Miniprotein binders against Probable HTH-type transcriptional regulator ArcR (arcR). Designs and how they scored, part 12

Target 1, 263 residues: Probable HTH-type transcriptional regulator ArcR (arcR), of Halobacterium salinarum (b0r9x6)
Amino acid sequence: MDPEAANNGEPRRITSVLNAVEIIDAIKEHRGITLQELTTELDLTKATIHTYMATLRQVGIVEQDGDGTYQLGDWFVPVSNYARNSTDLYRLGREEIDKLATQTRHTAHLVTESDGRQIVLYESMGEESVTTEYHLRMRETPRKLHTSAAGKSILAFLPEGRRETLISEIEFGTESSTPIGSPDALREQLATVRDQGYAINDEEEIHGIRSIGAPIRGRTEDVAGAVSVTAPKTRLQNAEFAGEVPALVMEAANIIEVRLETA
Below, E stands for the ipSAE of ESMFold2; O stands for the ipSAE of OpenDDE; V2 stands for 0.75 times the mean of E and O plus 0.25 times the DockQ between their complexes.

## First folded at step 7 (miniprotein)

Design p1 (from a18 with L36K Y40E L44E E64R K67W D71R W81E L84E R88E; at its last look DockQ between E and O 0.69; V2 from the best seeds 0.00; counts 0 for: pae E 13.8 > 1.5, pTM E .747 < .8)
Fold by OpenDDE base, look of step 7:
Structure p1 (fold): chain B 263 residues (1-263), chain A 90 residues (1-90)
Amino acid sequence: as target 1 above (263 residues)
Amino acid sequence: SDPETLQEIRELFNEATELMQEAHELYQKGDLESVKRLAEEMFELARQMSRLIRELAEDSGNPRLVWQAMRLVREMIRILEELERLAEDK
């Protein structure tokens, strides 16, 4: 008898921890939230929410602005840095991302996958790097894998069963101007990624922004993460976009793979 | 200060808007080389704006200011792309 089975066969979970995460997510999604908005969004009493907010504020997870808006506190900064720095992918990949950003003169990313979403572990800015809303959103919000070159590169090399599960969960036509209009079109793109060894995003997420990504394979055929370069379309000209940058991205990914295999 | 940095970003955006107007006039005159030069200047402005946004994002306790600045850069990039397209289509 697994002592963790609640009475209904569901795994026992601490509801207060789940609620705290929901509060954190609500603050992040709304870019700050009021007590009243929280009461509307969460199935909790105002008094309960107030107690959560008081607790989260006490530990510095939440802060409250002078207008009563709740924000996320600086507690996350050292914790997130620790979490990132504890990953082999970050430790072994960071230098290659800096090198890639220098070589391409554009923005380079190290990306990992978590629960079918991409997480940016590291960003390096080249001399010609332009910070877009894309880059900030990528850092703040785990995105679905199909939305970026890095994510597509991961998705392409995930185990088929997991890949198909994730594809089945995509609501096509609801997301931004992704030229990927169907599951079959995505499968075709992912097949091309497997054949070429890299993925492309040509203005799929943001108009005028292109990216190239390559997977970082793990020891067990699992994908550990991805490397990508992102730049304005105007700076990633067709020749560079089709030739030199893909080669550099794949090289960076392969160096990280070798380091992960030998670690 | 965060407001000063945002103001500097707005000034750079205004400068780029002026360059866009000039580029449009030059395009109408058929001077595509000048349009390309102005597009390069606009890209440099966008790069400067991007640095200031990073500084703002690192130093600012105000996410709203960062997002306002980012909207300006996005608009700048859109303008730049339009100018570059105009320079390539001739």
Scores: ipSAE 0.108, ipTM 0.579, lowest interface PAE 3.1, mean pLDDT 83
Fold by ESMFold2, look of step 7:
Structure p1 (fold): chain B 263 residues (1-263), chain A 90 residues (1-90)
Amino acid sequence: as target 1 above (263 residues)
Amino acid sequence: SDPETLQEIRELFNEATELMQEAHELYQKGDLESVKRLAEEMFELARQMSRLIRELAEDSGNPRLVWQAMRLVREMIRILEELERLAEDK
């Protein structure tokens, strides 16, 4: 019973809510999951999981298809729309993201930071955009800030104490074929980002993908989020990557920044 | 409908594999200019496929269908990159 007890000043947690979230996460991770598969993933009995699934089905959070596989239900669609639409960043930024995607002809993102992770609030696809696994990943899973151009632009402009805390939580060494494999290497990139005002990700996250991101600064030196443009390397050539696109990304970020400040 | 949309995505992928075969034949002949033109046609197929997978993701709550379609998109992008590399230089 002690998992619900408060430890060292932290509020009490409710285990049944945590378990429900773990089940929802498992359904998302497996893109559908059976009851049997859940028993191998979770530290819960089959009977307990069955009770959770019955409850989650009753309220519409999960659905079960004809072969017994559980899926996430439609309940999440209106809830996610409300959560996104209620933010000032989304309301004041989405039109600029559409404009950026049109101007660059590539995919543009509006990104926010929550608890050290990036969350995509809005995505707009330009005429030359091609959907990639990167775009699906951007929408589905909050990721650490160092993994993308948008995230690096946020990380670079966070207050130093928070930036260093987040860097200390990164597992360096074995992540991708990029040179960003140590805290010092990341700090050097972030210093460059602070100096030039934008971040680049040149195949660091996914081979064949390039992106450019810029921060949206908040009212008191905090970072509200970021703007980014992403494309396959073959469609975002060096001239656009080196000058035109960074300028457009920074301009879009600045317009949103001003709107947030004058609200 | 979701099954119809997935079928359209598969048909576009099949067209892309046919274009790739044609491009390979032209490459063997040394006709790199034609290979470059086929790469642009392949890009247009990829654009159509991207729009359809976006519709599938928005219309369907079933992530398994979207994941199946994304495998095809990943292969399409691999083919496009390979084709553009062939067209680049000797």
Scores: ipSAE 0.000, ipTM 0.304, lowest interface PAE 13.8, mean pLDDT 79
ESMFold2 (binder alone), look of step 7: mean pLDDT 77; pTM 0.694

Design q1 (from v2b with E33R L36S A39I Y40R F43A L44E I77L L80V L84M A87V; at its last look DockQ between E and O 0.03; V2 from the best seeds 0.00; counts 0 for: pae E 10.6 > 1.5, placed apart)
Fold by OpenDDE base, look of step 7:
Structure q1 (fold): chain B 263 residues (1-263), chain A 90 residues (1-90)
Amino acid sequence: as target 1 above (263 residues)
Amino acid sequence: SDPETLQEIRELFNEATELMQEAHELYQKGDLRSVSRLIREMAELARQMARLVRELAEDSGNPELVKQAMDLVREMLRIVWELMRLVRDK
């Protein structure tokens, strides 16, 4: 217990845990990091960082390459699998995502929200699915909700106060190939999602990629997550994109909702 | 023929509209289990309609018929969504 948690009215936090998370984030963001780079990035002494790294290595959270670069260790793999498998959304949704990928022949995702960002819980690949480096990065990095059809589906049905807070934090014009031009344009799209029951991303995130998402409502008025289908624009025909895929995504989402309500 | 395919889509839409009326009556009676069944049946009809629209769009040289068919599918999806909302709000 570090006794110097100053009584400034902030809730007591364990600084060592926060610092360990910052180290993990730094390793992930840099795709590996040296002790010298960590010392430059973190407001910690080199000796302190070395002790953190030694501790994290001991438990397998961090590994060190032969060149001295720190990487994330295999500890995360079973822990993340456990965390995922412990969610009702994943347990009840996974099979519907596999079915959706088979029916559409495209890539299907199960998405949840954490701190205003989307997390991919599960991905299923259909016969026509194209694995891109982008899809790999989506699993690794929580993205802002407004950037995807799944995320827009969640954002549309979040409580208004939370939705407006998240919209106010968006830097428009920086993040997408076809940027949502304004907060009002985003609000209009989210209103359409509430009216239709699904969201569309037509090359907004990546040029040549389309996606359709539908919200999964929880037992409360809250959103549990979303289902989405993603395909190249060349494979997802306009009629399929406007009809068949929305119907399948909405059905999959509703099946998961009913399961969540009855569980 | 393209007109026959559009007629089939209209017949499926009419069937779905009848199921929607039944679902509203069942909802008023508080039979949410039966409503959830009808939602699945209506979603299947929507998928059948959407497949026929895709076939029509791939084979048809008539963009107006394709548009009419797509409008029916969009309306069907709206009906399904309205029913799904009604079940959630109870």
Scores: ipSAE 0.439, ipTM 0.778, lowest interface PAE 1.2, mean pLDDT 85
Fold by ESMFold2, look of step 7:
Structure q1 (fold): chain B 263 residues (1-263), chain A 90 residues (1-90)
Amino acid sequence: as target 1 above (263 residues)
Amino acid sequence: SDPETLQEIRELFNEATELMQEAHELYQKGDLRSVSRLIREMAELARQMARLVRELAEDSGNPELVKQAMDLVREMLRIVWELMRLVRDK
C-alpha cells in the first residue's frame, strides 16, 4: 500500500526539495512573481509557499524587490559558471563555436544533453545575428530533443535503446509548429540524420526560424552534445541552408570530437 | 612508444588519402552514395588518429610531438570537409 515500499530499488523522493525547485522554476518562467501569483500557479497553499520563500530568501536563492516581486538571487551566477566551466565540452568547444558564428555570420550554439533534454552551454553571435524568441529559449530552458536541429542530431546518434525510450515519451501532434505527426515519421528523419551526419529544422519549431545541427560524439558510443547554427529564414537563404552551412556545422562538431578525444 | 604511435598516426593518414583518391574517382562517376560511405570511413580513421594522439599526449612530456600529431588530424578533417561539400553541392 506504500508506493515507495512497492518500489524497493527506487529511492524515496524528498518533497520539500521538489517544491523548492518548482518555486524556482515558476520565478524564472514568469520573470519574477508575487506570492499570490505563486499560489495561482502552483498546487501549494499560500502558507506553505510563504514558508519556502522565507527559507529560500535566507539562503540567498530568492530575493524580493521593492514592489514585492520575488526574483532569483545572485547565488545562481557563480553556481552556473562553476557548472559550465567544469565541463570539457565547454572548455574545448567554445572557440570552435566562435569560429562557426564568424564563418556563417549567424548565431551558433554549443549544446549538451542531460536527462533527455538539450541545454545550451555556449552561444556566439555572428555579425548578422538577430535576437529572436527562439534564441532566448535556447539559452534559458532545457528542451526535448526532437524539437530542434541540435536536439535531433543528438537523438539520432544516441544508443538505440535510449533513443527509442525518448521517442516513446513524446506526445505527437501537440508540439507548437512541429510537423512531425508520428513516431515513425520521426524515426525516418533520424535515419536520414544518421546517414548524412546533420539535422535540419526548417521552420519546424518556430515559423520563420531555420537551424542546422550536428552531433558531437563522446569517447564511448554515446553523444557528448551538439553544435548548431540558427537564423531567421530571411537571413539564411536556401543556398546556404542546403550547402555550405551544413558542412561548416559538421566540421565544427568533428573538430570538437577530436579535441575531446585528445584532452 | 612515442615514435611507434606517431608512425601509426601517419599510416592512418596515408590510408585516408588513398580513400580520398578513391572517393574522388567515384565522385567523377556520379556514385555519390559510395562517396558518402568512403567519407564516413575517413571520418572513422580520423577518430582512430585522435585516440592515438590522446595516448601520445598522456605518455609524452613533449608538447611539440603532440602538436605535430594533432596537425595531421586537423588536415585530415579538412580533407573530409571538402569531400562533404562536393557531395552536398551535387
Scores: ipSAE 0.000, ipTM 0.317, lowest interface PAE 10.6, mean pLDDT 80
ESMFold2 (binder alone), look of step 7: mean pLDDT 84; pTM 0.811

Design q2 (from B3, 20 letters changed; at its last look DockQ between E and O 0.24; V2 from the best seeds 0.00; counts 0 for: pae E 10.7 > 1.5, pTM O .787 < .8)
Fold by ESMFold2, look of step 7:
Structure q2 (fold): chain B 263 residues (1-263), chain A 90 residues (1-90)
Amino acid sequence: as target 1 above (263 residues)
Amino acid sequence: SDPETLQEIEELFNEATELMQEAHELYQKGDLESVFRLAREMSRLIRQMAELARELAEDSGNPELVKQALRLVWEMMRILRELIRLAEDK
């Protein structure tokens, strides 16, 4: 494929790489996909997709099941481990997340922000932890920051210009995807988060789920990531949710922040 | 005990505040190398404060003591960041 011409102020983009990524994303989103489904999903011919698949299979990025379904290959496992393990946030934060999960007895997460989306770097399960659909979603799918306690804590502590840009990109009024009805409602929540140092999500994203999040602030007043604790409402009672867990979450985030500053 | 742990945190905070004041004096004299050295020492004190705050949070049933400890750690972190930013800007 021909390299895409440089956009003013941006490096050149190569269309074939973008198509390969789109194919990989489609496989992930459909949890496996056939060649025919790809031709329906993408605006590429069957022959073109076939040549991509042949190449991606050769390098191990894609594999094909006995029924003709394409899956992501094992290639991603060591690469993703390397990418995660090489970050200071993961290296210096994972032990604190383990401690937090033990202390609260619930699920704890270490979250980073990339391109306006939250990505789970590490998950630790406490003694009373219950695996939920929420945990799966957190680990597999980057989400916009306003959708969770961890994400709101990051959003609240971003520089104002960046925060407002991200808010402007949210489509409000589709409450089936989020309980927040307007930009002003979100700004009010974020102001509260800045005042108290932590964010809450009390069944706002998914019914029956509670979470507490706090930002890990970086050297330049930007945000390196967030810490959160999440549990079903039946497992995270009001006393813990209102006082003890927020304090522990903020302390864990603060410990990680200090370790990042002194590394 | 919880009150003793909070007291240790407060003592470390006061010590770090003295280092910050010295660093600002050195900054005014243009001795940025010494400013960075003192910032590193402040960072070590902040790490000790944060570890004590975690101990307090793990062992305490008093959330107000934990909040006090965390505020001291956060405040010192903000001061250190400001000092480092000023020194790097110069």
Scores: ipSAE 0.000, ipTM 0.320, lowest interface PAE 10.7, mean pLDDT 80
Fold by OpenDDE base, look of step 7:
Structure q2 (fold): chain B 263 residues (1-263), chain A 90 residues (1-90)
Amino acid sequence: as target 1 above (263 residues)
Amino acid sequence: SDPETLQEIEELFNEATELMQEAHELYQKGDLESVFRLAREMSRLIRQMAELARELAEDSGNPELVKQALRLVWEMMRILRELIRLAEDK
């Protein structure tokens, strides 16, 4: 009989699962971590951490290299692929992203929202696409919605209460080359997105990079995700940026919407 | 010509609006299968409108015509979403 610790109204959680997630996050953030570094970062004993690491290694969630650094194991690869492939958005959207990348010759993304952050579900590269370290990091790290055209597209059409909550959590002035200067400036941009049906990012996240995004609405007035195209400013000319690409992005989003609704 | 392409988009928008009206009547009759059929047809029209808007953007030196075309595409997408929402609520 484990004592019913009268937990003070907080929902019962399994601490061992939370600790395992913290270990995974620490490995990812540090791009590998030693047992000593983990002991410094986590409020756990070295012996406890060692037992976690032994368990995580046994199941292939963690690997240990020859120098004793812990890395994430191959377990994540098939599991993440399964998780992605299990989403209707990915299954129904992937082909339209490939088409969009071909039509625009630029990089196209399928994006979803999770806990107020954008997650890239799929990326397709057009003939003129430039693979940057930035694009790699976008796949690895959930980003705040206000930082990208895809994210702004989602944020614009989220329920007002949720949108305002997420806006209130933004630290303005820290993250972008051309920062959205205020909550009100962001609200104005999001109003424009609702009126136009697409969002733009003109060097807001990265200098010399432009993107255009459109929302994919779900069945329940919720946003299922977004479609976006991203290119260097030198390749995405003003005419393409103002006309052609917005039309193609909205077309792709609409096709995915209809597929989601009729599935 | 750019004005002719915009006029074609406006004609497609009008056709899609007529389909929306028909779909609303069918929805009231409880014929959801026909509503979804019409929604798919409207989606086809939206794709044609978007293609014409793209062509207009490629060939046009007039950004205001491009904006007007994109606005019609967006408005038609809004109408389609409303139709589908109505069909799902039954």
Scores: ipSAE 0.103, ipTM 0.566, lowest interface PAE 3.2, mean pLDDT 83
ESMFold2 (binder alone), look of step 7: mean pLDDT 86; pTM 0.847

Design q3 (from z3 with I43L L46V L50M A57I K67R L70S A73I Y74R F77A; at its last look DockQ between E and O 0.83; V2 from the best seeds 0.00; counts 0 for: pae E 2.0 > 1.5)
Fold by ESMFold2, look of step 7:
Structure q3 (fold): chain B 263 residues (1-263), chain A 90 residues (1-90)
Amino acid sequence: as target 1 above (263 residues)
Amino acid sequence: SDPETLQEIRELFNEATELMQEAHELYQKGDLESVMRLVREMLRLVWQMMRLVRELIEDSGNPELVRQASDLIREMAEIARELTELVRDK
């Protein structure tokens, strides 16, 4: 459908804004992009793309390297901080994530959902945390909900219609970032999450990595986000994985949920 | 109603303290597998308490009642953590 055409009850959309967003996405996806690459990616003329890039450079959204490669500019740093810091979930939850990381000694995350994708709002690293390139990139790229314990916690508590729509969009077997092999296998995991109040990722996403997540329910039975703890298997032993970490993750989620609802 | 819901939460907490006492006895006998089974039962009680806290919020949102209920959940989580620590140390 034409984004600038009027729809029943909806305002028209502006195509040039959508194109600018697509350009930003392409720069991020390619980790920098040349004008030639951009003309291959988009249905726009070179002259039109030059105009977009000139405009985006003027406002600081993109920068150009000496070799002609375009990168995202520093404009995004203060904007992203403002957007994140303005959310109730971040403001009321970040301290609890710090406590969780300290208590478990591992990496803790505060996660929200937007348009079927998980977004890391805050990460806190405990004394025994290790970083991987994959974990660093989680903050940069929204992922589908089924790929993590935090995401499964959110997915399990979404309204059924929305949950089923998102499940239908998952490519099981070939394009999945998880070993979950079928929609029914995922549904069974999500039913367990709803029954017990937390999700487990036991080496499903990355060999040797374990995680526990719990949902943060919002007002009117919506899901505001999730809390999770992630660690290498060697640092998160079976007793901690089966008892201590689920308890701490659920406690943190409860505290944040209560704060969202009462203060 | 809020008083009935809070009472249900307190009853779940009392049940958890009984499980904790049993877990300590099993720990003294060296039956660590059973200790962790009871910890998992405590986790199920925590989840039940969290669902009841949600009912308190939706019913009236009385901050003092919600705080009292959340304090009980925190105590449960601490018990589970301490029992798990005993098992982990062995």
Scores: ipSAE 0.541, ipTM 0.849, lowest interface PAE 2.0, mean pLDDT 84
Fold by OpenDDE base, look of step 7:
Structure q3 (fold): chain B 263 residues (1-263), chain A 90 residues (1-90)
Amino acid sequence: as target 1 above (263 residues)
Amino acid sequence: SDPETLQEIRELFNEATELMQEAHELYQKGDLESVMRLVREMLRLVWQMMRLVRELIEDSGNPELVRQASDLIREMAEIARELTELVRDK
């Protein structure tokens, strides 16, 4: 019996690594978690979880508060900084995001895609930027591409087969205050993004927040990432939202594209 | 060819310059709706220019031509910004 045949055709993976990632995700999701809560959530024995936590604590991936709550340790900080700093997109894009935030006076983001989700690589705050819980969550949680202007910008220019796969995985009606009502409505919006070169989110994700995004295209048909500006609707006037900000976002995206291709 | 693509970008820039003049005239007449229409048209031109810059990169990758094209896109974005500022406070 081929030992590979025993796992229902799924590729061989190290269960202990998967479980460690699930623990990390659980801690992050719950903003701290107890041993008892972890035992319930992961369907593992308390003794097994305790051994994982002891191991993760030893390497500084997890810490334990005085009340017994587990938190994520500082191990992630230099590792994540290294991972970000190793990307050409971050290195070549960061300055343009700072410029964009200054020019617009709003919050600018550099976004990349990983496994059909958006990851914020960099955020810059303009003079009128408001630190919201939204901005914190965007940095902490990879979100589905259809939920933001940056994500829609990426999704619009992904290869059609990949785009359609990702659209098929969307649970419409669950994730936004003004959800895109159907796959076809999303396809129509993405077609508009391809035609105009930028995406709009007008209170789709969060009430009172607007964003504009533009794709950063890589070599050939690939998308390296996106640039976006996000602001409260009360601060991003209709004229600015329809004209100035789209122009500046597209300019920033083009500068980054050129840098990526000429580096 | 790269020179033809760059020439097309210059033609788009010239079109944008004409749109800017028209927008100023419309603004002076108080036709803010038409100004905003021209801003959207400017954004279309920016997008077309960006596509042509990608073509330049893909074809030869001549850094000087790419730079010249990108400089024109920057100027176009500034024009769009200036036109938007005309209508922001109204």
Scores: ipSAE 0.612, ipTM 0.857, lowest interface PAE 0.8, mean pLDDT 87
ESMFold2 (binder alone), look of step 7: mean pLDDT 80; pTM 0.749

## First folded at step 9 (miniprotein)

Design m1 (from q3 with R10E Q48R E55R E78Q E85R K90E; at its last look DockQ between E and O 0.84; V2 from the best seeds 0.72)
Fold by ESMFold2, look of step 9:
Structure m1 (fold): chain B 263 residues (1-263), chain A 90 residues (1-90)
Amino acid sequence: as target 1 above (263 residues)
Amino acid sequence: SDPETLQEIEELFNEATELMQEAHELYQKGDLESVMRLVREMLRLVWRMMRLVRRLIEDSGNPELVRQASDLIREMAQIARELTRLVRDE
């Protein structure tokens, strides 16, 4: 849709800014990208893309390697640290995530929600944690809420109207989604989360990976974020997954929730 | 009110203690599936406890009462952990 046609009571969107963001996303997704590769992904001429890249290099957002490959510049490092460190959830929650990772010996996450997507604010690795592509994607990529235990914990406690809107945007039964087969199946899972206080992801997103998440509720919003623990199935056996880990995750969520509510 | 909410929290904690005692008896009989059933019941008690703590915050926000209630949740979570450890091979 034409950006000017999108002005239905909202400020006009600037196409060049949207294109720049799309370029940044492409660089991140490909872990570096050439000008030629960008021309296959964007509906822009090579000359136009080159102008964007020159501008982005000028301001330090993009760098170019000696072989012509474009990378994201280190300008993003202090900016991302500032954005994360400015949140109350991170400041009041990070130590509890460290404790959780130590106690479970696995990977723990502090997660927030923005525009219907989960964002990992903090990750702590226990002694038995295993790095997977799943962990990389959690750290770097905002994902829809239904795809993880932390995300389902958030989704379950969003206001009903917002929760139903987000559910309506999910394409069920596709390779781009989790194996949750229908909106009703998801609603049933979310009702269970509300009844028991934690969410389960038992190989639903990645075979061999399990996780437990719990919501952190806030005063101004029905949910401020979530806590989760993730591990390979071979390292998180049934009794721990069914009993110990949910208990620890809920305990951590309670402590953080209390801190948020009592300053 | 805070006194009523705190009393409900303590009653739930006492129920959790009784569940732990029952789980030990089932463990002695070798009925590990029933022990895990009680673990799941314990987790539901933890969640109910957390909801009561939420009411305490909303009623007054008294820091000492909230801290005491949060300590009970920690103890409840530890009971669930101990029950879980009964069924794990060591």
Scores: ipSAE 0.714, ipTM 0.895, lowest interface PAE 1.0, mean pLDDT 84
Fold by OpenDDE base, look of step 9:
Structure m1 (fold): chain B 263 residues (1-263), chain A 90 residues (1-90)
Amino acid sequence: as target 1 above (263 residues)
Amino acid sequence: SDPETLQEIEELFNEATELMQEAHELYQKGDLESVMRLVREMLRLVWRMMRLVRRLIEDSGNPELVRQASDLIREMAQIARELTRLVRDE
């Protein structure tokens, strides 16, 4: 009696590709990983992991340091540049982000959404911009949409069903949770964003950092992405934060929106 | 219709122009808090205009009307920035 492999209705996937992605994610999360650490983290034999690492190293996806630590290889650099450059949002938005950074003198971002997370497509540094660990982390780690002004701008204008699904997946009160204490408080903030056309983050994600974001709507009812400005609170005064920067962020978002719709 | 939508945008721009005049009067009186209130009101008008621009794109995609409307948004955003700068520099 052949055990009928319970076809659990899940679409067929290539397990080896999934495992390769898990290895890449593990290397990134740990900022480098040893073979022993991978063996502990992954439900794979040491011999299997060694074969994966040998394969990934052969193609340049992974590199191995002199101490035996595995790192991500330069293979990602041209691939990520191609992936970014292939997006209409990046191609049509990049120049407006540079203008926005110049006009505000602060850091400007072009953000898109993927699977309920924000991806920074482009960053421009103004004259007064300070490179913080925050900016580095934003480029490296897709964060949940509710964590930033750009993300809140996107989340506010997603289809209601998708928005509510993403809200239901938020673990409030965890270290990864925003100061937004409840789903209802988040819904209220998102309603305000829909009414005013921009989102604010006043030290919500990081102490001493302010951000303003505005949505970029796509050709469909869906949001294509967002524009944001981020600055230290000490450099972004209350008047500028409440008036000038919102105006500039909304203007930039509209220019990109019009370009996306008319392209 | 596209002409009606453009007229609504022009009406919003006229409203913003009136708010700008009021803001200058309030600024001359030293009422900076009221000026910032009017800046927030102008931002609401900008958002309304952006929604109408979206309608213009969806209905006919007339590039000239979209451009005219977008220019009005830019002008209104500039007014909001100028008023904010006046408040910041005091």
Scores: ipSAE 0.658, ipTM 0.877, lowest interface PAE 0.7, mean pLDDT 88
ESMFold2 (binder alone), look of step 9: mean pLDDT 76; pTM 0.683

